# VH-VL binders against Crossover junction endodeoxyribonuclease Hjc (hjc), part 5

Target 1, 126 residues: Crossover junction endodeoxyribonuclease Hjc (hjc), of Archaeoglobus fulgidus (o28314)
Amino acid sequence: KGTRFERDLLVELWKAGFAAIRVAGSGVSPFPCPDIVAGNGRTYLAIEVKMRKELPLYLSADEVEQLVTFARGFGAEAYVALKLPRKKWRFFPVQMLERTEKNFKIDESVYPLGLEIAEVAGKFFQ

## First folded at step 5 (VH-VL; framework fv_felzartamab)

Design b50 (from b0 with light chain G28E)
Fold by ESMFold2-Fast, scan of step 5:
Structure b50 (fold): chain C 126 residues (1-126), chain A 124 residues (1-124), chain B 107 residues (1-107)
Amino acid sequence: as target 1 above (126 residues)
Amino acid sequence: QVQLVESGGGLVQPGGSLRLSCAASGFTFSSYWMNWVRQAPGKGLEWVSEISSDSSYIYYADSVKGRFTISRDNSKNTLYLQMNSLRAEDTAVYYCAREPSYYEYDTSGYLDYWGQGTLVTVSS
Amino acid sequence: DIELTQPPSVSVAPGQTARISCSGDNIEDYYVYWYQQKPGQAPVLVIYYDSDRPSGIPERFSGSNSGNTATLTISGTQAEDEADYYCQSYDSSLSYVFGGGTKLTVL
């Protein structure tokens, strides 16, 4: 599934001052494509959306590379947005992910370092 | 419109059993997670139990684990709470409450409609 | 286990702003919800997802959640707002947890 909580994430992004769109067909495109693209006139985001019942979250090296490739071409920062049950969305710059030889992960040590939407939007406007 | 009606409360002796029912109407019952929440006389709200729309996920407060059983019958639009080994501290008004689904294994985490409650008194 | 702490009572004059706190360790990591309960009645949801209002809830109700404290704010408090207010969130096991409740008196 993905449509309902992605809808919720779009609402949260708009509430934080971002214009955001969900990229239809992101899973079937031959080109690098994030799940969501967002911008607020100053900060631009390419977001890979993940929902997991529990940690750790694993991401393939290919998946992260595709996200980074799109972000660079678009002029955006690459983020993974992670939703755990009953917790708020957390945003992880791809640079924050723990690297292994074949994948990347967000585990109990990385999860608390994730950013809230307000932090991603910039604290100068709080 | 949305209505939740609890029944089955009453006076019972310590160690006894009661079965509470919650009749739902005005919405597609099978699409919602359901909860039981209780309130002791003059005290605050205490969550008791939660059941997913298809009964695949069931959760209990530590204070009732092993004694209470939540269940539902979607064909009858009814939620149940079987209470066994009742204690004086289980005395409370028991509310049935609806929880919107957020995702297949995650709920919205809030209770948007509540019944009027049914009083359970555990006393000798 | 995580406990949500609310002041037992808050008193305001009609037209004044009421603020009800709900404190819990790292509560900002979780959504907070607020319920209003009048004597002899079932609770009514007044705020969900920290700050959102259900349809039918007056605009004078607002919420926030930052650090270790969530706050329910009622601007221009009216006599009809007199009630018990409960915050609700989750413990580390993601089980429901309610605050102890705050009696709002509008005198």
Scores: ipSAE 0.167, ipTM 0.751, lowest interface PAE 4.3, mean pLDDT 88

Design b52 (from b0 with light chain Y30W)
Fold by ESMFold2-Fast, scan of step 5:
Structure b52 (fold): chain C 126 residues (1-126), chain A 124 residues (1-124), chain B 107 residues (1-107)
Amino acid sequence: as target 1 above (126 residues)
Amino acid sequence: QVQLVESGGGLVQPGGSLRLSCAASGFTFSSYWMNWVRQAPGKGLEWVSEISSDSSYIYYADSVKGRFTISRDNSKNTLYLQMNSLRAEDTAVYYCAREPSYYEYDTSGYLDYWGQGTLVTVSS
Amino acid sequence: DIELTQPPSVSVAPGQTARISCSGDNIGDWYVYWYQQKPGQAPVLVIYYDSDRPSGIPERFSGSNSGNTATLTISGTQAEDEADYYCQSYDSSLSYVFGGGTKLTVL
């Protein structure tokens, strides 16, 4: 993956004290892979990266299950990082996602509960 | 050499209309979002309007909604602002400004190059 | 909706550090940008994405943005830095919002 907003997220993660790497896009790998993995010595993240024009954001149950499976095996927390136009990245633990009949979603009621990158890093005093 | 040159400003009566133009050169105009920002004499900056590279996304300040229309012609590398129902409060230098974009509906959110501006005076 | 408040003026001696604040409710949730404007000239972008500098902007310019306040810091301020400075962010409708501006005076 080589999108500009994904690169922007990597810059934000490094500024917040995380070491982070993009996972190459793979249509050939049968194994679960997040978009980004990051760690700062205290917190380790497996991240699905989403950019949307507006809410709601939908994620398939399969997509969420693959993210959780990788995170569990890696010893990381599973997050969705969401970028809305002009707003900062917001981080959503998969446990915050609202369940629908076949999908998970982030809507207007869930979005305000999202974490800022400093909160995910555990640096509340910054 | 990135250049933005505004024109079309002048003196107009309250209730009148003016059309501003911004001629762009030195970059691929069709790849950038464009903005109009104004500044009343001796006052601060006030954002007026924004248009996406393909004109599919357009935003206006509340103070000008319904009166001003932003548009662009990518074949002529020109940005426009049609101003109707002008008020004394619209008196300002109007700047054309370029905004980098980082996907179809996301912008960098900042104005990296500005023109020198064109003065619009609304007075009797 | 966010309203951006800046002090109307800040004065420093050459070589001192100037700090210009930009206050708004939850401004730290949004990116903040800073523009320098000299008399009779168009504004110039000096900080984008809270803290990044465009090519050509001296390293003495830096920015921060957290909670309710964004700050533009100019270390070792020089006479050429004398100008009006404007912060910019967004309201809930994604409209650009500018601060009222701060006149920086360097003796």
Scores: ipSAE 0.192, ipTM 0.727, lowest interface PAE 3.5, mean pLDDT 87

Design b54 (from b0 with light chain Y49D)
Fold by ESMFold2-Fast, scan of step 5:
Structure b54 (fold): chain C 126 residues (1-126), chain A 124 residues (1-124), chain B 107 residues (1-107)
Amino acid sequence: as target 1 above (126 residues)
Amino acid sequence: QVQLVESGGGLVQPGGSLRLSCAASGFTFSSYWMNWVRQAPGKGLEWVSEISSDSSYIYYADSVKGRFTISRDNSKNTLYLQMNSLRAEDTAVYYCAREPSYYEYDTSGYLDYWGQGTLVTVSS
Amino acid sequence: DIELTQPPSVSVAPGQTARISCSGDNIGDYYVYWYQQKPGQAPVLVIYDDSDRPSGIPERFSGSNSGNTATLTISGTQAEDEADYYCQSYDSSLSYVFGGGTKLTVL
């Protein structure tokens, strides 16, 4: 029951052409690990999954740094996937997050800039 | 006991407007999401719109976007549906329905109590 | 994205078991809900969260949901069970999805 949104995101990733897995026990690992890892043979994602009733969403500098560390080592892009009630999943590259004095956030000014899953699937480095 | 009572239905001409009301009692109205669901004569159920407990989240079916407006007044325990630019295909019984919470802040995705419905007929 | 398919009609003799299917790709990964609607009346929730019954719904109603098919089962079907039955699920990317409905006839 408590994993419903994570299951829904996994399904959406597979529909978009990614092979994706949930990282079991991510919260108890001694090493940095994301909630989901996905790949489509061209693009690889390390995803931190967040579900909130309303904005803003805050992320600690430590959790963002751990996500980036894993992504770098894995060869993946670091994303935060955010679900608000009944809205589509939006994907935020960690570079898009607004830095506060000690944390990062997604507020009403950043949220509309989030990427749809199809945009993430079609991303290419220039 | 939970009760939902719709009113405001009637005959209206194409292009006209109509406002539906749903009076809620027997529960803490301000704690629940609310829905409108319609059913054309002899047809199945079609979801129309939903509104969060504090009106911060509002959703519409594509068929009614830009024409219908859902709203609520928690001080009066009343849900509304303002229908503008009505079309013949909007002819239906309109039901008010209550939507339980799912986990912390999303809906359960089901409608546990429904009103009796109010008929809206769009005809010349 | 979920499309829910129900048979348009099902007929059973009194006292027999009625089974109404609701098919959708990977529907077993989502909760399914069932509503009963009698002529001239509002729908009534008869099953929620795949298999749970609201208070007041007879024990003869049960539900299941796995893989690509959810099923509403009515054991010992009675004349008063004649009604239209709708399945409903929820896609977190989309709002409510209702099946097309099944008319149950008890002959």
Scores: ipSAE 0.013, ipTM 0.515, lowest interface PAE 8.1, mean pLDDT 84

Design b55 (from b0 with light chain S51E)
Fold by ESMFold2-Fast, scan of step 5:
Formats: sequence, C-alpha cells, structure tokens
Structure b55 (fold): chain C 126 residues (1-126), chain A 124 residues (1-124), chain B 107 residues (1-107)
Amino acid sequence: as target 1 above (126 residues)
Amino acid sequence: QVQLVESGGGLVQPGGSLRLSCAASGFTFSSYWMNWVRQAPGKGLEWVSEISSDSSYIYYADSVKGRFTISRDNSKNTLYLQMNSLRAEDTAVYYCAREPSYYEYDTSGYLDYWGQGTLVTVSS
Amino acid sequence: DIELTQPPSVSVAPGQTARISCSGDNIGDYYVYWYQQKPGQAPVLVIYYDEDRPSGIPERFSGSNSGNTATLTISGTQAEDEADYYCQSYDSSLSYVFGGGTKLTVL
C-alpha cells in the first residue's frame, strides 16, 4: 500500500501509455528494488519516487546504487521522479544527478533539465 | 458536503481594519491548506494569501504584504484574514478557498471548493 | 515575470467547439487549472492537473497544456456553459497567478 503520491504517479504513467506497478517496501527481500517499475513496449523504467517541499533533493550513494543495480538487471532505465509543490512530476535519469562528496543531488541548476512524463514516454507528433 | 462560509465583510474607512472569518465544515479542516482570493467589482480573480495545514508556511501577494495577516484555528475549523491599513484598492469580494492537502491529494496548488464570498468596501 | 494571457471574450454557436487559450512563459512546466464563474456565483473548478475533470463536470470539457499555451476546450457547447473562465497556474516564485478571464458567449 503506497502513498497518495505514488498512486497519483501510477495514474499519470498509465495516462502516458505506460503499464506501471508499485513495489511494496516492507515485504521486499534484501535485494535492490525501485519504488515503481513501468514499461510501454519501447521504454522500461525503474523509478525512485521523491516528494520534497524545496530543492535541493539529496539521494544517498547507496540509494542511487541500488536503483542502478536493479535497472541494469531488469533491462530498464533508472530514473528519479520528483514532485515539488505546484509543479508537475519531473523525471531525472540518474546520470543527470550531481555528485557531491557524500551523496547525489538535484538542485536549481539540474531541476530545469528534468523530463516531463510525455518526454520519457517518447511521445512525438501523432 | 464541503462548505465554506465567509463573514466579517462590510464598509470600512481608508486606513481602517477588518477581520474576515471563514467557517469550514464537511471535511477534515486541519488536513488542508487554505487560501484567500479576492475579486474587485467587475474585475478578475486575484490571489491574496495561503496558509499550510499546520500554519508553518504562510504566503502573501505583494500587494498585501505587511498589511494583511492570515491565520487559522484548527480546533474551531476557522480561517481568518486580519486586514489592516485598508485602501480603496482593497475593495473586493473576498473568497475563502480550500487547497487539497499536498500530502493526501498532491494538490500542486489549486482551489477545489470556494465559499460564496464576503464583500469588503473601503470608502468614506 | 509570468503573466497569464487569456482572450477577453470568445463567442461560439450552440453545439460548436469553444477554445479558450491561456498563454505564459513555460506554462507547460506547471499544472494549469480552469475555473468557471457565472454571474453572482463563486468560481467552480472545471479542470485540474491540465486535463482532468472533477466529478460532476460534463465530458465536453477538456484541457491541454504544452510549451507556452494551455487550452480549455468545450466541445458541443451548451447555453449553460456561458460564463467567465479563468486559468490559474504559478509564477516563478510559485505564487498563484490567475489569467485575466475570458467571457464565453453562446449565440
């Protein structure tokens, strides 16, 4: 059972043409797992879901490494999906994250580079 | 059923003060951000102020900063707007509006229910 | 500075499609909301999250938001849809911003 944000993100993913499922946290084995897994037949995503009131968002090195490890094994692209108040969900490929001494971050310089859900879905003129 | 009922509007002299109230019912008031929005006669909507569910975040439009104070009493399900140093330009219908909880509804800042408004007229 | 620009008025014949635009720099990066206001009444939310309808809002209402323009579309416009329509989004400081409003006339 997830939070309202994860449920709302699932709805947005399905509206964008992805089939998506939420990964249960407390029932998971000690192996790496993302919050959401999604696919649309062309693009496959392993998503870590974050909600913050303001930037910067910090992610531990362990958290990013677990996400990347799962994505590689599954054959998916690793993304952080970030929700800020009054803004749409933005999707950040993990390679877009800034590395700091102890962690990774999304700050005001990185945030505008994030992708909207339609861009991640590979939508073009129809 | 969600209801928001404004009160406290009326005629006031320039430089005077008024306190508006908004009585909320039909929902868990303490879980929602609340807003004041005004509308001058024959004009469009203008956002005035916003307060978080626990009062930890408060924001004002530049036109009212330093003159208006938003507050709430969750035990009484009531939102307030203390209006000081009133000007003729503050003449408007003042609406109380609910912003769905950022944690429960992922609001992205919108107003899903509005009261009927209370008229504030600033004139001598 | 982000200002939301709406046409002051739009006229449409009954049964035709009305389109009301809301223009702002990079408005597609933010959600857009639409409110309907009839004379003497409080505004009513008709579209949220760019394109979603609240329960009770007719299916003929739809929305879109991309780049610098959001659009409210009313297909098969009815006489009861005659009202003022306001878009709402955010400025760069994340404060609420309303468009100037569009009066929809159904003739």
Scores: ipSAE 0.013, ipTM 0.597, lowest interface PAE 7.7, mean pLDDT 85

Design b56 (from b0 with light chain Y90W)
Fold by ESMFold2-Fast, scan of step 5:
Structure b56 (fold): chain C 126 residues (1-126), chain A 124 residues (1-124), chain B 107 residues (1-107)
Amino acid sequence: as target 1 above (126 residues)
Amino acid sequence: QVQLVESGGGLVQPGGSLRLSCAASGFTFSSYWMNWVRQAPGKGLEWVSEISSDSSYIYYADSVKGRFTISRDNSKNTLYLQMNSLRAEDTAVYYCAREPSYYEYDTSGYLDYWGQGTLVTVSS
Amino acid sequence: DIELTQPPSVSVAPGQTARISCSGDNIGDYYVYWYQQKPGQAPVLVIYYDSDRPSGIPERFSGSNSGNTATLTISGTQAEDEADYYCQSWDSSLSYVFGGGTKLTVL
């Protein structure tokens, strides 16, 4: 699976003070697994990683349920990390996603509400 | 030792054409995105055009779109800018600049090495 | 269509801290880069990815970027830091955009 952007996100997480690992075999495991897990001693994250050329981003209800199930069991907060071209990674708590009948989505109305990595780490400017 | 050397600048009449070249050495040219950036006398920097390592992505500033064409020849380690329908406001020093890639459809977004520039003067 | 606004000039005494702003709508959503240009020379990258320094750039150069403003900070400013400084980021169409430039005078 595309490892370049996941490795770049790991570097960004480590620079922000998180210890982070990519979950090997997340795509083929029978158990719910996120793409990345991270922690900084205060905050623990289960992250589903997405890269898109444009909005909207759609996530299946099953995909979101699996992310939430893992996060709850692990004691972590569930996030979707989204990268659009030439923009910084944005982090979306699953609770921020807009629900439709069969899907969840991040569209142009939700995207600006996403958190930057410094906000997730608790290191943001006033 | 990274080097970028621009050539092809000079005096040209409005409506005329000119072709700029940028000879690259000291790095694997075919692995980098490349840019043209210009600077009018006494003015600031203005981005002109960008080309991906394999020419699959090409972008232009609105002010030059339809008139300028960026291209590259990886076998010759050379970047080109074909300028047509030149206007007085195209008068500037044109810089060739190297850009590291971020991933296949996006770039690092910065210019880490620049050439010394070549002056293009559009005047009747 | 984002426009990056820089003050046209900033003056600072030697040894003092210089701060050069770069303002743009939602600029904090994009990375910002800073270039130094001395008369008759090509620009030199001094900050990339908001706050990272290229090898060889003195540690007195630092950067930040949040909301609508990015800032280049030069602590303990030296005479050789006198130059034009340009910020660079991206517009909403993902094209390169440069600020208008700031002339830093060290007097």
Scores: ipSAE 0.107, ipTM 0.720, lowest interface PAE 4.7, mean pLDDT 87

Design b57 (from b0 with light chain S92D)
Fold by ESMFold2-Fast, scan of step 5:
Structure b57 (fold): chain C 126 residues (1-126), chain A 124 residues (1-124), chain B 107 residues (1-107)
Amino acid sequence: as target 1 above (126 residues)
Amino acid sequence: QVQLVESGGGLVQPGGSLRLSCAASGFTFSSYWMNWVRQAPGKGLEWVSEISSDSSYIYYADSVKGRFTISRDNSKNTLYLQMNSLRAEDTAVYYCAREPSYYEYDTSGYLDYWGQGTLVTVSS
Amino acid sequence: DIELTQPPSVSVAPGQTARISCSGDNIGDYYVYWYQQKPGQAPVLVIYYDSDRPSGIPERFSGSNSGNTATLTISGTQAEDEADYYCQSYDDSLSYVFGGGTKLTVL
């Protein structure tokens, strides 16, 4: 029964040529677990899904570390997918995030650097 | 079946006031953001105002800000637009339109169902 | 602030493809929506989230949005598709913005 916004992101990923699945119980499991895993036969993604009304988005160091740990073990690239109201999903490789003394963030300077879903799909084929 | 029925339009003098109503049925009104959009005779669509499901967020087009007030009564499934200090350029068909919920933000930013509209004429 | 520019009119022969553009700076960063309005009627949503069709909208309607231009495409245009078409997106403050409208004539 998950959330509808994760379902919509799954649809967008499938339209872009990825097979994708929502990870049930990602907030309950004691082990590292992303919200979504996706693959297109060439590229594999571990995705942490965020919706925010406005910037900045803060992610705890623990949250990012869990995402990176899963991605490493799975053989996937770690991404944060961010939805702001009325704007498209933007995909941020974790390397793009600004590290603060105890957090990571996406602010107004980082947000425009985010990738569109087509860029995430197409970049790895060319 | 989603229905939106506007009422309250009519002829009014410049500087006058008018209150529009939009009666909603066929869906859970209290879960949706609502909008007013107008169209001057022979002209295009112009967004007027937007209100969140719980009235905590309200937005206006610059052309009507300070003169128009959007409100809603979820117990009556009704959306309102109070129009004050009316001008000739406010002459238009006023549409009530439903904005689908977008998950936890309750706003999707588009209009999926529209009423038939109610004509407001501001004349000398 | 973004302004959405549409051609005032587009003419197409029956059965041919009609393309209606909607131009705005960085419009591809926002979702675009398309509404059809026939004379004396309320607008009807025909495309949402750039390219998705509501239930009941014919397959011949499709949309795209990239860079500075969104496009509504009607393949195999029918006489009943004659209408005004409006694109909708947002300004920098995320308020609703409509394009000026395009009158589609099927001649």
Scores: ipSAE 0.194, ipTM 0.764, lowest interface PAE 3.7, mean pLDDT 88

Design b59 (from b0 with light chain L94F)
Fold by ESMFold2-Fast, scan of step 5:
Structure b59 (fold): chain C 126 residues (1-126), chain A 124 residues (1-124), chain B 107 residues (1-107)
Amino acid sequence: as target 1 above (126 residues)
Amino acid sequence: QVQLVESGGGLVQPGGSLRLSCAASGFTFSSYWMNWVRQAPGKGLEWVSEISSDSSYIYYADSVKGRFTISRDNSKNTLYLQMNSLRAEDTAVYYCAREPSYYEYDTSGYLDYWGQGTLVTVSS
Amino acid sequence: DIELTQPPSVSVAPGQTARISCSGDNIGDYYVYWYQQKPGQAPVLVIYYDSDRPSGIPERFSGSNSGNTATLTISGTQAEDEADYYCQSYDSSFSYVFGGGTKLTVL
């Protein structure tokens, strides 16, 4: 039942050379789960998917902690993938998120620093 | 087959009004955002207005704000553009175009099917 | 406030590659779409999401978008590809913005 944007992101990940799977767990799961797990044989991602009409995007400390815990155990990099209307998906390493007293956020100062899917896919030196 | 048919164009004096209609068929009209795009004779495409599937989001080009009103009737599969205070520079072929939409507060933001257009001529 | 700049015309011989540019500040941060318009006809979407083709659009059409320039590429250009081509993206308010159009002549 996920969002259409989760599905769209899955398709974009596959086009970028990643094998990607949407995670379908219950809210009562004892284990942290990201929305998407992806890998291309070189880079592995644990992705929390967000769609917002406008900035800022807020993420709870618990939500970020669960994402980081899964990524660490899986051997993946933790990312938030953000979709704003009519813009491309932007990928934010969790270390890039701006910390507030109770939450993490992506605001107008952080958003331009986000990575495109091609950058996340990684490349070799020429 | 997706089909969009515009009507209501014609000759009008500066300061006059016209209402354009776009009849949609071959798809679930109520699931799509809709747009009006115009093209002056021999010129390029200019976006005019956009309306969400449920009419909760409506946007206008600065050149038409306060003069044009976009609306839709999902029960009739019809898109409308009410044009008031028409100016010579509004002379154009007006196209209705379908925009794929997925959520009330987000959209694909492109136009996958266009109608044949209807000519509006504003002249004295 | 973004302005999309296209060359007014591009000429190419049959079978050669045509490239049509669409330039705008930070256009790579937004998706770009391409429309083909033949005389007396409505526009037809030929590329969406920078590089994807709708069903029915020949494989010879491709797109790219990075930095300040998006490009529509037509490999092995055919006579029937002669048309006006428009790029489309968004301004910072998510309003539609069209390029000025490029007339492709296949001679």
Scores: ipSAE 0.017, ipTM 0.658, lowest interface PAE 5.5, mean pLDDT 86

Design b6 (from b0 with heavy chain D106Y)
Fold by ESMFold2-Fast, scan of step 5:
Order: sequence, then C-alpha cells, then structure tokens
Structure b6 (fold): chain C 126 residues (1-126), chain A 124 residues (1-124), chain B 107 residues (1-107)
Amino acid sequence: as target 1 above (126 residues)
Amino acid sequence: QVQLVESGGGLVQPGGSLRLSCAASGFTFSSYWMNWVRQAPGKGLEWVSEISSDSSYIYYADSVKGRFTISRDNSKNTLYLQMNSLRAEDTAVYYCAREPSYYEYYTSGYLDYWGQGTLVTVSS
Amino acid sequence: DIELTQPPSVSVAPGQTARISCSGDNIGDYYVYWYQQKPGQAPVLVIYYDSDRPSGIPERFSGSNSGNTATLTISGTQAEDEADYYCQSYDSSLSYVFGGGTKLTVL
C-alpha cells in the first residue's frame, strides 16, 4: 500500500539528515502536489514516489510538469524516487528522465544514473 | 510470541523423498512471506526457497529447482517443503524463517524470526 | 561461486572493535542484513536495512554498506559476541544470497 512505502522513504530521508513530510495529494486539490517534501537546511526536495516490479517506469508529461511546477514555486529540486524489489531507493532529478513522444521514462539505460540518498543530500562530490 | 516449529526431518536414502512442515504461531501467518534456509553440518547458510503470503510468488535456489516444492496452508498456519530426488549434498539442518513484507511488490527480503531447524540426512 | 565474500575468521581481544566485511559487486545498490549464529542455535537478525538494529540488539552493533563492501562493526566487543556472522543480500535475479560466514573469536 502507498502509505507504507512512503513511510519507509521518510525514514530513509530522516536518516540522511532531511526533515521530511508526506504531502497528502487527495485528488481534491486543484494545485500541483508532490508526494514528499524534504529539506536539510541546504537542499530542498519535491519528490514523486514510485514503486514498480520492473522497468521501464513511465511518467505522464502532466505528472512531470506538475512536479516541476511545484518545485519551481517552492524553491526545491524536483526528484522521482523509484523503488524496485529488493533494491534501494534511487533518486532521479527530473532532468535525468528520458523524454518520449508522449511520456517520460526511466529504463535500463537511465536507471544506473540514479542517485543514492547520500548523493542527493550533498554528502558526495557532484 | 512468534514461534516457528519445524518437523519432518530424518534419515532418507539418495533418490528418496521427504516432506518438511513448519508450524507458525503468535502472528498473522497469512500476512508474511516465508522461507526455507538450510545449513550443511559445519557449513554456512544457504537459501532454499521463498513463498509469498498468498502463494502467487514462489522462488527456488538453482540447486533445488525441479526437485523441491514450497507450499503453504494459511488456514493451518503451516509452511511445507516437499523434497524429491534427494542427494547427499542436501544433508543439512532446514530452517523455517519469516520474512516481513511491507509492500505489494515485496521489498523487505530479510528473515526476522527463525525456527530451531530440523535435520535431514541423506545417506545409504 | 558465492556472490558475497566474507573473511573466514576475525579475532579480537575483549573491548576491541571487530569489523567483518561482506564484499559483492554493487552490493551498495541492495540492502544488506546481518545474522549472528551461536553453536547449536538458530540464526538471530542483528542488523537489517544496512544499519538498523532490531529491538534487543545492543548499540555496540552497527552496519554500513557502500559500493562493493558492506561492514558489520562491533565496538567494545564482549565475550558473548563470539559467534558466526553471516551477511545476506541478493543476486542479480533478486534471490537471497548469504555470505560464507565469519567466525568471530573473542579472547
């Protein structure tokens, strides 16, 4: 269920030094809304959370545009956090996503480029 | 208290068959993935098989594929391992182990409680 | 071949820090778990999700996992910590894989 995997991601963010909250996207709000917002005093993130059994992951152009719009207005970096079975969470800045004719995707060529949470926190040289 | 009790181990000849059982209590068995892990005398741990909470996902180690069958009966809180075409290298203590699963796509992949094991000896 | 490599044995004096490695290609992309096994007993989970401790496991146990190596660290090692330690993660097919085990000896 959605609530359980989002909680696990919150725990990972807190361990990495982020203060993080889950944003309820009830579907009633007319405004852009990411799944999670996080900050550590230096880096601020707007995160769309995805779990999949296998690649590729497709994201609609609208979904990506809503995430970017919120991030821009909030002053945050836009990320997709992806969990595959038994693998760690990987973080994909929206700029890393492969653009298709109708959608964006993370496939076998993009997935290895994803960042670990410590890299997103700025603990590694970028 | 979480308890897992294995049974069905014993001495069997090469080529023979044996069925192991694991009786679970103290938790909602139908909500957990379950595993069999074995350990040959004086050797390390070797994963054998895994079954999802509803039996829709089943996995086997290459060494046992085609010979062993994992199954479960959620109404009886019992896990099974049917072992056929047994070989000398299957001699081991067989552990039943519980695997937490927090997601529909199975993401936990670790064993939080183990039974005491049951010894299977394959020899003439 | 085993995908996860551990040293067969590690020896420390009481009060010293023990470090047990678990090496595997891109192991840092997967979570690593550690189990303690004493003679004649079933394994006990001591570290999950690379670095978390189950309730009841002493704070002297810690873990890390990055790149190709995961490490179990026992600070201020006590006599009761003498045991076999196994790491566990996954192969490329997402099947469970255990390391070969490390016998920790405390003087």
Scores: ipSAE 0.208, ipTM 0.759, lowest interface PAE 3.9, mean pLDDT 87

Design b60 (from b0 with light chain S95D)
Fold by ESMFold2-Fast, scan of step 5:
Structure b60 (fold): chain C 126 residues (1-126), chain A 124 residues (1-124), chain B 107 residues (1-107)
Amino acid sequence: as target 1 above (126 residues)
Amino acid sequence: QVQLVESGGGLVQPGGSLRLSCAASGFTFSSYWMNWVRQAPGKGLEWVSEISSDSSYIYYADSVKGRFTISRDNSKNTLYLQMNSLRAEDTAVYYCAREPSYYEYDTSGYLDYWGQGTLVTVSS
Amino acid sequence: DIELTQPPSVSVAPGQTARISCSGDNIGDYYVYWYQQKPGQAPVLVIYYDSDRPSGIPERFSGSNSGNTATLTISGTQAEDEADYYCQSYDSSLDYVFGGGTKLTVL
């Protein structure tokens, strides 16, 4: 499972010093699995990949729970990576997501709080 | 090799109309978004208009909205700019430029190859 | 109106490092691109996606972009690098915006 934008994120992760793979069959697996798994020897990520033309982005409670379940079992941090047109990828730890009655969301108030890829890689602490 | 050749520039009076063409060769024209960028004599670059590979998305700079129309003919590998109600401040060299796609439905937002430009002079 | 600010000119001696800035609010949230233009010629893309070089562009060209400033760096500047340089990014509506341009003089 890889749309073109997921492949583009893979390239950005490798440029940032991560080894990263797209999870084949992530959309049809009977078990929780993310779109991408990445690691740099220090930090390990389970990533759900989203591209949207505009905000807000909605994620179901089940989708977030499955991502967290996989991350916990794998020993990785759970992130949603969001791409808006012409803007850089932003990484949202699942704890940053706003809880609604039935869903989680990233809206214009949450979006600016997202992390750049370099922050996730730990390069801002150099 | 990638080539973009603009034509149709010339002298036109204020209020007049002019149609620019950009002939593309050396690549699959129908797979690329295209842009028009202009440069007034001795001045900097100013973006004018953008069109998606299938013409489903079209954007204009505020200074030209309602006066200019971008279009393309993928069967002829040609980009067009129809310019109406021309003003003295539209005087510039007009470049066509190729924009690669970042996503299937979105732009990459940059220009990897440019034509040599065609001069449009709006003067009485 | 220009959203992106560049110094109008930069001068360096041959072999020295030239640095050209491009300033804009939160420019680090968007990609930045750099174009070289010599007199009477069309612009040429020299840096894309902040720091990548197109094939054929010398490795002495590099770029960076963070916070409110993007920078084009030319190490070991050659006489042939003398040109106008334009940064490009986007306004708040995601339309193309070019910087005002910087004339690089190598003397």
Scores: ipSAE 0.094, ipTM 0.719, lowest interface PAE 4.8, mean pLDDT 87

